VHH binders against Putative glutamine amidotransferase MTH_191. Designs and how they scored, part 26

Target 1, 304 residues: Putative glutamine amidotransferase MTH_191, of Methanothermobacter thermautotrophicus (o26293)
Amino acid sequence: CGIAGVVYKDGKLHSVGADMTRMLHALQHRGPDSAGFAIYGGLGLEENDYLLNIEVKDKPGLLDMVKETVELVSPIGSDEVIPSVENHIIYRCRITLESFSQLKPLIMDIDSIDDVIVLNGSHSFEMIKDVGSVLEIADRYDTWSKKGTHAIGHTRFSTESIVDRYHAHPFQSYIIPDITVVHNGQITNYWKIREPLERKGHIFETNNDTECIVHYVADKLASGYSLEEALEQSVKDMDGPFSYIVGTPQGVGIAKDQLGLRPGVMAENDEVFAVASEEVSLREVMDTSEVEQISPGEVRVYEI
Short names: E, the ipSAE of ESMFold2; O, the ipSAE of OpenDDE; V2, 0.75 times the mean of E and O plus 0.25 times the DockQ between their complexes.

## First folded at step 9 (VHH; framework vhh_vobarilizumab_d1)

Design f6 (from d3 with S56D; at its last look DockQ between E and O 0.67; V2 from the best seeds 0.00; counts 0 for: pae E 8.1 > 2)
Fold by ESMFold2, look of step 9:
Structure f6 (fold): chain B 304 residues (1-304), chain A 119 residues (1-119)
Amino acid sequence: as target 1 above (304 residues)
Amino acid sequence: EVQLVESGGGLVQPGGSLRLSCAASGFTFSSYAMAWYRQAPGKGRELVAGISSGGDTNYADSVKGRFTISRDNAKNTLYLQMNSLRPEDTAVYYCAARIWTHSGYSDYWGQGTLVTVSS
């Protein structure tokens, strides 16, 4: 797998969709099964609005049922249908909620419809994840035109068993707003991490250890940790070779396991910070003459 | 308007105890994480202890076993029980609330209360 992140420090809109597309494409060494993006800062939603991102089987009447379910809670604002592969469409719609706490229950109601899966709901970022190569997905969603302040992304190499849109990175937790994770590696003690989170009410949708990471980080933030402190604690608590990037509305964080067995490089200048699994990816957005290797056990946070 | 007002600071001998309080208003206290931070002169703020809305606690290694954070949601009050105080605990102590909405979270701070541990 390959992971990447980019942050523009001035807090203005930049072509981060194009940046991330080039960074992820540079990480594709074998025909990939899926790719994913979280692109922050460019949605321009009103304060209490959300973008729902829903996989719907392309059959008569089903999208109408989805819309009816959404409309029990919120009028639908702008919406869009994006054709995808395997006889599915991606339905995106803008909604308005009275509080953040209404989001997960609505997602669960929509998920209860057969042949419908909510990929995410969010305010501060656009999630794009699908099956196919980076360039196929970029064309399908027009990632080249997406603007924002920062982005994280993931490519999945063709070595994984489960390939579908829902199991692609990034992963998201809903205990606090708009926290995402992309990950390379394995959490070998994931049961020890996951079980306490389930007891606190986190709902795990997959068996993917990356989902464990996003719930862990969100839980620490909800418990009063700074992002840096949450990442530092994760390195102490989690076993196994891993590198991960967390996205938040304010920026990104990076963590690498104490043994440092997974690849990771980063670079920074006055305008931009970038991180990637490989230097060739960084070169798409940064001068490679100033590249740092991420040290064993290192965490780094870049917030705008 | 979010308001956090600390009290209970003062001068204490090494080995002594002190209890800090933070009165909170302007938000639904029970819904949010709270924390104590401290800042020695010329230093940055550092986390001392945090407590989630559900009551889960976390402590800096330097205070673990000596300090206890707690909250009373009925009184909208956060506490820090400080035992076995050491000279290195000398700092201004700040109450902080971590509040989130649709767009993320931010921290709000009190004015601080000075704790001096000196012989």
Scores: ipSAE 0.012, ipTM 0.513, lowest interface PAE 8.1, mean pLDDT 87
Fold by OpenDDE, look of step 9:
Structure f6 (fold): chain B 304 residues (1-304), chain A 119 residues (1-119)
Amino acid sequence: as target 1 above (304 residues)
Amino acid sequence: EVQLVESGGGLVQPGGSLRLSCAASGFTFSSYAMAWYRQAPGKGRELVAGISSGGDTNYADSVKGRFTISRDNAKNTLYLQMNSLRPEDTAVYYCAARIWTHSGYSDYWGQGTLVTVSS
């Protein structure tokens, strides 16, 4: 798997969708599998508005059922249908909630519908997950035109587990608003990490260790850790080969396992902070002379 | 306006106990995570303990088993019970509120209260 992140330091809108597309494409060495984006800062939603991203099997009446379920909790302000592959559509709708705490329950309700999977709900970033090559997905969703302040992304290799949108990266936690993770690796002490989180009441939807990571980090952040501190603590607590990148509304961070078993590199100049699993990805957004290898056990963070 | 006011600091002997309080106002206290930080002379500010809006707690390794963070939402007050105090715990202790929004988080700080552990 390939992972990447980019932050524009000035906090202004840039072509981060295009940047991330190029970064991920550079990481894609094999045929079509899956890819995902979290693009921050460009949605421009009103307060209390959220964007839902929902995978719906192309069956008669199913989309209507989804809409009806959503409307029980919130009116639908706007919506769109994006045709996808494998007899599925991606339904996106803008909703208004009274509280962030309503989002997860709504998602769970929608998820209870057969042949429907909520990919995410967000306010400050756009989630794009789909099956196919990076370029196919980019064209389908027009990532090239997406503006933002920062983004993270993932491209999956065919040797990985089940290829679907739901298990595609990024993963999101709803412990705090709009936190995402893309991951390259495996957490070998997964249950040791998950069980304490579950005891705290955090709900897991999958057995994917990437979900565990995002919940772990979100939990730390919710408890008062800085992003850097949360990542550092994760490096101490989590075992196995891994590199992962976190996105928040304020920036991006990368963590590398203690032994450096998975790759992680960084480049930084006056304008851009970028991280990735491979240097070739960073070359898409800055000069190669600025690239450095992240040390084993090291974390790097940039917040606007 | 967000306001945090610490109290309870003072001089204590090694092995002694103190209880810090932080009175919060200007925001919905129960909705946000709170934390205690400390800054010793010549050192950077460090997290001591945090508590989420849901009551989940975390501690620095150096204070685990000795310090307890708690909150009373009805009183809009954060507490830090410090037991078995050590000279190394000497610092200015700050109350902090971390307010998360969809645009990120903002930290608010109190003025601090001095804790001195000395024989």
Scores: ipSAE 0.284, ipTM 0.705, lowest interface PAE 1.4, mean pLDDT 93
ESMFold2 (binder alone), look of step 9: mean pLDDT 86; pTM 0.849

Design f7 (from d3 with S53H S56D; at its last look DockQ between E and O 0.71; V2 from the best seeds 0.00; counts 0 for: pae E 5.6 > 2)
Fold by ESMFold2, look of step 9:
Structure f7 (fold): chain B 304 residues (1-304), chain A 119 residues (1-119)
Amino acid sequence: as target 1 above (304 residues)
Amino acid sequence: EVQLVESGGGLVQPGGSLRLSCAASGFTFSSYAMAWYRQAPGKGRELVAGISHGGDTNYADSVKGRFTISRDNAKNTLYLQMNSLRPEDTAVYYCAARIWTHSGYSDYWGQGTLVTVSS
């Protein structure tokens, strides 16, 4: 798997969708099966608004049931339907909630509808993930036009994978707002990490070790750790070869296991910080001779 | 406006005890994580202890077994009980709140209270 991140230091809107599309495409010699984006800072929602991102099987009456369920909680603002592959549509709608704590229960209510899966709900970032090549997904969702302050992304290649939008990266936790993770590698003790989180009430929907990472980081943030402290603690607690990038509304963080077996590079100039699995990806967003390898056990945080 | 006001700092001998308080206002105290940080002269702020809204606690290694964080949600007050104090605990101690809204989270800080551990 390939992962990438880009942050503009000035905190203004830039073409991060185009940037991330080029970065992921450069990595995709390793995986045409799926791609995913979290694009922060450009969504422009009003204070109490969220964007729901819902996979709906394309059959009569089902979208109306989804809308009815949403409308028990919130009037639907703007919405759109994006045709996708495998007899599905992606329904996106803007909603208004009185508090963040209403979001996950609403997601669970919508998920209870057969043939409907909520991919995410968010305020400060747009999640785009689907099956197909990076360029196919970029055309389908028009990632080229998306603006923001920072983005993270993931590509995967697998001849053995089940094609599945929900299990593509990024993964998201709902313990605090808008935390996402993309990951390379394996957490070999993930059941030991997961058990305490489940006791605290985290709800795991998959057995994927990346879901374990996003819940871990969100839990540490919810317990008062800084992002840097959370990532430092993760390197101590988690075993196995891994690299991951976490996205937050304020920026990104990266962590690499103490053995340092997964590739990863980063670079920065006065305007941009970038990280990627391979240098060819970094060079899509900056031209520099000062590329740094991510060291074993290293964490880095860039917050705007 | 979010306000955090620390109190209880002072001069104490090594091995002594001190209890810090942080009075909070301007937000729903019981909904959010709270923390104590400290900053020794010439150093950055470091986490001392944190407590989630649900009461789960965490501590820096340097204070485990000596310090206890607690909260009283009825009084909107965060506490730090500091036992077996050492000279290296000398610092300005800050109360912090992590508050999240629909758009993300922010950290808020008090003005700090000085703790000096010296004979």
Scores: ipSAE 0.162, ipTM 0.628, lowest interface PAE 5.6, mean pLDDT 87
Fold by OpenDDE, look of step 9:
Structure f7 (fold): chain B 304 residues (1-304), chain A 119 residues (1-119)
Amino acid sequence: as target 1 above (304 residues)
Amino acid sequence: EVQLVESGGGLVQPGGSLRLSCAASGFTFSSYAMAWYRQAPGKGRELVAGISHGGDTNYADSVKGRFTISRDNAKNTLYLQMNSLRPEDTAVYYCAARIWTHSGYSDYWGQGTLVTVSS
C-alpha cells in the first residue's frame, strides 16, 4: 500500500486534488485495486451541512429507499449519482443536521439497509474512495479539479486484503469532526488497542486495524492531546509494522513504527509540507533535494 | 464569548492539598475536552491533566497518582484535586478548553491561579 499527504502552508486553496492524484499514481506499482482521497478545505459547505458518500448497489428502488431514510432526519439539499464499477453507484448528498452527534446515528441507520454502505459523512473535507486505478478513480470523480488546503490519500495493492470501497482508505472517525487516516501496515496488538476504546463507548464498524488507528487518534485528540502528542503516543502503544498519515481540518501528520518497518518520507519547503511512503510520491509536488527519511518511531506534523 | 475563570489557588505546605476550580461559560461545556496547564517561573506552559467530553482522563507523569481532574457538567465546572503537593508543583495553573469544530480546534484559556508550595 502507498500513503501520501500534502499541506499548503499558506492556508489558501490549491489544486491539492491534482497533487494527490499524482502522488498516489506514483505509488501505484501494480494493477487496479482501490484508492482513496480526503481533500480538506475546498468543500465550502455551510455550517451544519454535511456531505454523505454512500455506496448503493444498482438495484431498482434501492436508491429511493436510501433517500427516504435520509429525509427522515434531514432534507436533501443537493445530490448526485456517480456511476461506479461492479454494479454499484456512489450516491452523494448534502444534508443539514442540528448537531454533529446526529451524524453517526444517521450513518448507522443507512448502513442497516441491505446492499447499502455509507462510506462517510463529512463537513470540511471531501472523501473519495473507490475501486480501480488511481487514474480511473481520478477521472470518475474529477479529482484533478478539486481544490483544498491539504489532503491525504491511499492506494491499495490487491494482494493485501479484500478489495472493496468500504474497507478502502481513508478511514474516518466520528469521535470528533473530520478526522481521517490512511495506513500502510499492520497493528499486531490490535485487540489491546481496540478493547479500551470500546470500553469508552467507541463503536467499531469493522475489524480493520486502520479503523482502530483513527479511533485511537481521535480519542486522544478528544482527550486534549495535540496531534503530535497523539501520534507519539500511538507509536508507543501500537505494535507491528506500520506507517500512517492522519488528516485533520488543520493539517496532516505521519507516524512511523518504532522499528521503522514501513517506509515514511517527508519533504518541506516554504510553501508545502508533504509526506509519503515513498520518495517518488514527494517528487510530484516538490524538488527531491528537499526529501528526508523519517526515523523509526518518529512523527511529523504540520498544522496550518 | 468563551470564558474560563480559575479559583482555589494559594499557599500550601509540602505534602498539602488544594482543589482548583474552573468556571466555564460561553460554550457547551459538556461537549468539549478540558484541561489544566501550569507554568512555573522561567519555564514553559505544560499540560498537567486533561479530561475528554466523555470523562476520559490523562495526566502528566509528574502528577500521576497525586492529581485528579474531574468535571461537573451540570455546573459547567472543571476541577483539579491536588494532593501530596511538592515545591516543584509551584506554578500558575491555567484552565483550558479545547473546542473542536469542522474547521479544527481552538484553545481557550483562563487567567490562571497561582499555586505556591513552600514550607
Scores: ipSAE 0.191, ipTM 0.634, lowest interface PAE 1.6, mean pLDDT 92
ESMFold2 (binder alone), look of step 9: mean pLDDT 85; pTM 0.850

Design f8 (from d3 with A33S S56E; at its last look DockQ between E and O 0.52; V2 from the best seeds 0.00; counts 0 for: pae E 11.4 > 2)
Fold by OpenDDE, look of step 9:
Structure f8 (fold): chain B 304 residues (1-304), chain A 119 residues (1-119)
Amino acid sequence: as target 1 above (304 residues)
Amino acid sequence: EVQLVESGGGLVQPGGSLRLSCAASGFTFSSYSMAWYRQAPGKGRELVAGISSGGETNYADSVKGRFTISRDNAKNTLYLQMNSLRPEDTAVYYCAARIWTHSGYSDYWGQGTLVTVSS
């Protein structure tokens, strides 16, 4: 798997969608699989508004059922249908909630519908997950035109996992608002990490270790850790080969396992902070003369 | 306006105990995560303990088993019980509120209270 992140330091809107598309494309070495984006800062939603992304099988009446379920909790302000592959559509809708705490329960309700999967709900970033090559997905969702301040992304290699949107990266936690993770690797002490989180009341939807990572980091952040501290602690607590990138409304961070078994590189200049699994990805957004290998066990963070 | 006021600091002998308090005002205390940080002379500020709005706690490795963070939402007060104090615990201790929103988080800090552990 390939992972990437980019932050524009000035906090202004840039063509981060295009940047991330290029970065991910550079990481894609083989045929159609899956890819995902978390693009921050460009949605411009009103307070208490959320964007839902929902995978819906193309069956008569199913989309209506989804809409009805959503409307029980919130009116739908706007919506769109994005045609996708494999007889599925991506339904996007804007909703208004009274509190952030209502989001997860709503997602769970929608998820209970057969042949429906909520990919995410967010306020400050746009989630794009789909099946296909990076460029196909880019065209389908017009990532080229997406503006933002920063983004993270993932491209899957066909041999590593089930090819579907639900298991595609990024993963999101709803412990705190709008935190995402893209991951390259495996957490070998997965259950040791998950069990304490569950005891704290955190709900897991999958057995994917990437979900474990995002919940872990979110939990640390919720408990008062800085992003850097949370990532550092994760490196201590988690075993196995891994590199992962975190997105927050304020920035991006990367963590590398203690042995450096998965790749991670970083580059920055006066304008941009970028991280990726491979240098070739960084070349898409800046001069490679400033590329640095992230050392085993190190984390790198940039917050606007 | 968000205000955090620490108290309870002072001089204590090694092995002794102190209880810090942080009085919070200007925001819905029960809705947000709180934390204790400390800064020793010549060192950076570091997290000591955190407590979420849900009551979940975390501790720095150096204070695990010795320090306990707690909150009284009815009193809008954060506490840090410090037992088995060591000279290396000497620092200014800060109370912090972390307010998470969809635009990120904002930290609010108290003025700090000095804890000196010395024979």
Scores: ipSAE 0.179, ipTM 0.606, lowest interface PAE 1.7, mean pLDDT 92
Fold by ESMFold2, look of step 9:
Structure f8 (fold): chain B 304 residues (1-304), chain A 119 residues (1-119)
Amino acid sequence: as target 1 above (304 residues)
Amino acid sequence: EVQLVESGGGLVQPGGSLRLSCAASGFTFSSYSMAWYRQAPGKGRELVAGISSGGETNYADSVKGRFTISRDNAKNTLYLQMNSLRPEDTAVYYCAARIWTHSGYSDYWGQGTLVTVSS
């Protein structure tokens, strides 16, 4: 597994989709596998607008049922159908909600339809995740053209896995808007992390330990922690070898466990901050002569 | 416009009790976590107690078992019940909210209410 992140310091739109595509491609050594992107800052949605990202089995009438369910809550403003593999389409639609609190309930209503899975809903970032090679996914979704201020991404290495599109990284929490995580490694005490979060009302939809990370970070932010404080606390609370990158509307954060056994490198110049599992990935967006290793137990936060 | 207005501070003897309230407006109160902080002269602000939108609470070690945070979402009001007060609880108490928007988050603070514990 490989993870990567890139942030443009000036807060303006840059070709982060192309950057992340090159960074993830450099990490993908065999194929086919899967890849995922969270691309922040470029959607340009009006206040109270959201982009829903829905996996629909390609069956007569099913997409119409999805649209009907959405339309009980919001007119559909614009939409798109992206053909995918495994007899599925990806349906994307723009909606308007009265408040952020309506988003998760709508997602849950759509998820109740057989053969339909909402991959995410968001305001400030675009989530792209699918099965296939990085380049196949990039062509399918045209990641090359996506602009933004920052992005994070994940590739799965050459092992087959049970994880489908929904279980691919990034993972997202809906406790606060637009928090995503990509992760490399294992959280060996994840059930002990999960139980207190479930008591607080977090809804876990998978057994994936990465889901614990995104809910944990979102919970700490909701409780008044800064992003840096949340990440620092996560390194103290979570066991096992891990590295993760969190995306927020304001930037990215990186955390590495105290053992520090997972690879991770970062680099920074006047324009860009970047992080990746391997140096070859960083070379895609900046001069590798500036590369530093992420230290055991280190956290770093870059907010624009 | 987010507004937080504290009340209920005053002078109390050691061992006494006070109840602080914070009236909130300008945001959807029930959707966000709320907290009480305090600041004694010459000290930084410290978290006293927090309460999530779902009602989960957390407390500074120094106040556990003596203070109780609560919220009334129908009245948009945050409360702090302070029992068994000690001179070291003397501080200005602030109501706080962390509000997340699609551009990020911001912390909002009230004006503060003075609590003095003295015999």
Scores: ipSAE 0.000, ipTM 0.298, lowest interface PAE 11.4, mean pLDDT 86
ESMFold2 (binder alone), look of step 9: mean pLDDT 85; pTM 0.850

## First folded at step 10 (VHH; framework vhh_vobarilizumab_d1)

Design g1 (from f2 with A96T; at its last look DockQ between E and O 0.02; V2 from the best seeds 0.00; counts 0 for: pae O 9.9 > 2, placed apart)
Fold by ESMFold2, look of step 10:
Structure g1 (fold): chain B 304 residues (1-304), chain A 119 residues (1-119)
Amino acid sequence: as target 1 above (304 residues)
Amino acid sequence: EVQLVESGGGLVQPGGSLRLSCAASGFTFSSYAMAWYRQAPGKGRELVAGISSGGSTDYADSVKGRFTISRDNAKNTLYLQMNSLRPEDTAVYYCTARIWTHSGYSDYWGQGTLVTVSS
């Protein structure tokens, strides 16, 4: 697996979709079977608007049922249908809610429809994740044209297992708004991390390590930690070989396990901060003579 | 306007107890996460304890088991009960409120209250 992140320091809109596409493509080998993007800052939604991102099996009447369910809660603003593979479409629609707290309940209502899976809902970032190679997904969603202030991304390498869209990175938590994680590695004490979160009432949808990470960081932020403090605590609490990148509306954070067993490099110039699993990926977005290795146990936060 | 006013600081002997209060106004108190930070002389600010809008709590390792954060939404007041105080707990304690916005969050800070733990 390969992870990458890019942040433009001036806080203006840049071609981060193109940047992330090049970075993830450079990490590709043996034909990755999925890729994902979280692209922040360019979505441009009005206050209290959200973008829903829904996987729907392509069969008669099902999309209409999804729309009817959404319309019980909110009129649908703009929408679109993106054809995907394996007889599925991706339905995206803009909705208006009175508050963020209404988002997860709506997602759960839509998820109750057979053959329908909500991939995410968000306000400040666009999530793009699907099965296929990086370039296939980039063409399908036109990631080349997406603008923003920062982005994170993930590409999964070929495995024996069947890959699905929901379990592709990034993962999102709804404990707080618009937090995402991409991750390499393993959390070897996963259940010790998960159990306290479940006792607080947080619901896990999967047994995936990345879901555990994003819920952990979101919970710390919800309890008043800064992002840097949350990441520092995660390095103390979590065992195993890991590297992860967190996306928030304000920027990105990176963390690496204390043993330093997962690859990670970063670089910075006057315009851009970038992080990636491998140097070849970094060099897609900046030309530099100096690339730094992420140190064992290192936490780095860049907020615009 | 958002206002946070801490009180309850003072001089206390090691092993003693103290209760800090933070009176909040200018926002819907029950909707915000609240926290206590502290800053010892010559050191940076550090999180002491946090409480979400839903009442979930978290504590810095250095104070777990000795300090208790709580909130009274009817009185718009945040509390920190500090037991088994140690000289290293000497610091200015700050009340914070976190507002979540669509572009992230903003933190509001009180002016602080001094706690001195000395024989």
Scores: ipSAE 0.358, ipTM 0.747, lowest interface PAE 3.8, mean pLDDT 89
Fold by OpenDDE, look of step 10:
Formats: structure tokens, sequence, C-alpha cells
Structure g1 (fold): chain B 304 residues (1-304), chain A 119 residues (1-119)
């Protein structure tokens, strides 16, 4: 797997969709598997508005059922259907909620529908994840044109777990708004990390260790940790080979396992903060003379 | 119907070894994390070892270096290799599966298998 992140320091809108596409493509050394994006800062949604991404099996009446379910809680402002591979469509809709706390319950209601999976709900970022090559996905969703202040991304190789949209990166937690993670590795003490979070009432939807990471970080942030502190603590608490990148509305952070068993590099100049699995990814957004190897156990964070 | 059936328990001397098995059925075994718990007389149930769907493993501190959890997805079977057994390892050992759905999760347990470590 390959992971990448980029932050424009000026806080202005840039072509981060195109940047991340190039960064991820540089990491994609093998055939089409899956890829995903979290692009922050460019959605421009009104207060209390959210964007839902929903995978729906392409069968008669199912989409209508999804819409009806949504409308029980929120009117649908705008929506679109994006054709995808296999026998599924991606339904996107803009909704309005009274509070963030209503988002997770709504998602759970939608998820209860057979052959329907909510991929995510967000306010400050756009999630794009699907099956296929980075370029195919970018074309399908017009990722090239997406603007933002920062983004994280993931490209997946077929030698890993089941390739599907729901389990594709990024993963999102709804403990706090608009936090995402992309992950390269494995958390070997998975149960020790998950159990305390569940005891706190956090609901897991998968058994993917990447979901565990994002909930862990989100929980720390909710408890008053800074992003840097949360990542540092994760390096102490989590075992196994891993490198992961977190996205928040404020910025991006990368954490590397204590032994440095998964790759991680960064580059920074006056304009851009970038992190990735490999240097070739960084070359897409800045001069390679500025590349630095991230040390084992080290975290790097940039917040706008 | 989800079913978990443990086997392999018995009486062993201190320092001995046992291998527990858990035969799973009624769900997609390879898609879910599995774990071994144990309950000693008069004590609560405690985690012994866990294994993710991807093969990541976790152990209680008390069994690290002595026990090994593994899975054979082709056989829908979970294993616990127990080496260097101690009297304090005496307990009923349970196989468990936590099956998550979008609407929540359910825990499933086997009937348990008794492991007695005694001289």
Amino acid sequence: as target 1 above (304 residues)
Amino acid sequence: EVQLVESGGGLVQPGGSLRLSCAASGFTFSSYAMAWYRQAPGKGRELVAGISSGGSTDYADSVKGRFTISRDNAKNTLYLQMNSLRPEDTAVYYCTARIWTHSGYSDYWGQGTLVTVSS
C-alpha cells in the first residue's frame, strides 16, 4: 500500500485533487486495485450541511428507499449518481442536520438497508474511494478538478485484504467531525487498542485495524490531545509495522511505528508540507532536494 | 447459525503443552477477528489471545511467549498452541467471534474446553 498527504501552508485553495492523484499514481507500481482520497477545504458547504457518499447496489427501487430513509431525517438538497464498477452505483447527496450528533445515527439507519453501504458523511472534506486504478478513479470522480487546502490519499495493492469500496481507505471516525486516516501496515495488538475504545461507547463497523487507528486518534483529540500528541501516543500504544497519515480540517499528520518497519518520508518548503510512503510521491509536488526520511517512532504534523 | 466448538482441552503437567482448536461455522470465518478467552474458577473471563482477519495477533501479558494463536481460514478453524503451561493457566477456554454489521455487533461463544494444569 501507498499513502500520501499534502498541505498548502497558505490556507488557500489549490489543485490538491490533482496533486494527490499524481502522488498516488507515483506509488501505484502494480495493477488496478483501489484508491481513495480525502480532500479538505474545497467543499464549501453551508453550516450544518453534510455530504453523504453511499454505495447502492444497482437494483430497482433501492435508491428510492435510500432517499426515503434520508428524507425522514433531512431534506435532500442536491444529489448525483456516479456510475461505478460492478453492479453498484455511488449516490451522493447533500443534507442538512441540526447537529453533528445526528450524522452517525442517520448513517446507521441507511446502513441497515440491504445492499446499501454508507461510505462516509462529511462537512469539511470530500471522500473519494473506489475500486480501480488511481487514474481511473480520478477520471470517474473528476478528482483532477477538486480544490482544497490539503488532502490525504491511499492506493491499495491486491495482495492485501478484500478489495471493496467500503474497506478502501480513507477511513473516517465520527467521534469528532471530519477526521480521516490512510494506513500502510498492521496493528498487531489490535484487541488491546479496540477494547478500551468500545468500552467508551465507540462503535466499530469493521474489523479493519485502520478503523481502529482513526477511532484511537479521534478519541484522543476528543479528550483534549493535540494532533501531534495523539499521534505520539499512538506510536507508544500501537504495536506492529505501520505508517499512517491522518487528515483533519486543520491539517495532516504522519506516524511511523517504533521500528520503522513501514516507509515514510516528508518534504517541506515555504509553500507545501508533504508526506508519503516513498520519495517518488513527493517529487510530484516539490523538489526532491527537500526530502527527509522520517525516523522510526517519529511523527510529523502540519496544521494550517 | 453461528457455531463455535472448542476442543483439545485436558489435564497436563506443569511445563506441558496443549493445542486447542475451535471449529467455526455459520459465518464467513476469514472475514472476522477471533479470540480466545479463559475463565478460571472464581475469576472473571479474560482475554488470552486475539487474531484479526488479517492475521495480526495480540496476547495477554501472562501468556506472551508461551501461547500462539493462529487460524486456518481454509478449515474455518482457530487454534491456540499453549506451551510451558502453568497451574495458573487452569481455566475453561472459550473461542469467541465478534461479528460486526453496520447496525452493530454480536459476540458468539463456544461451549468452552477445560484445561487443567496440575502435577
Scores: ipSAE 0.005, ipTM 0.249, lowest interface PAE 9.9, mean pLDDT 91
ESMFold2 (binder alone), look of step 10: mean pLDDT 86; pTM 0.853

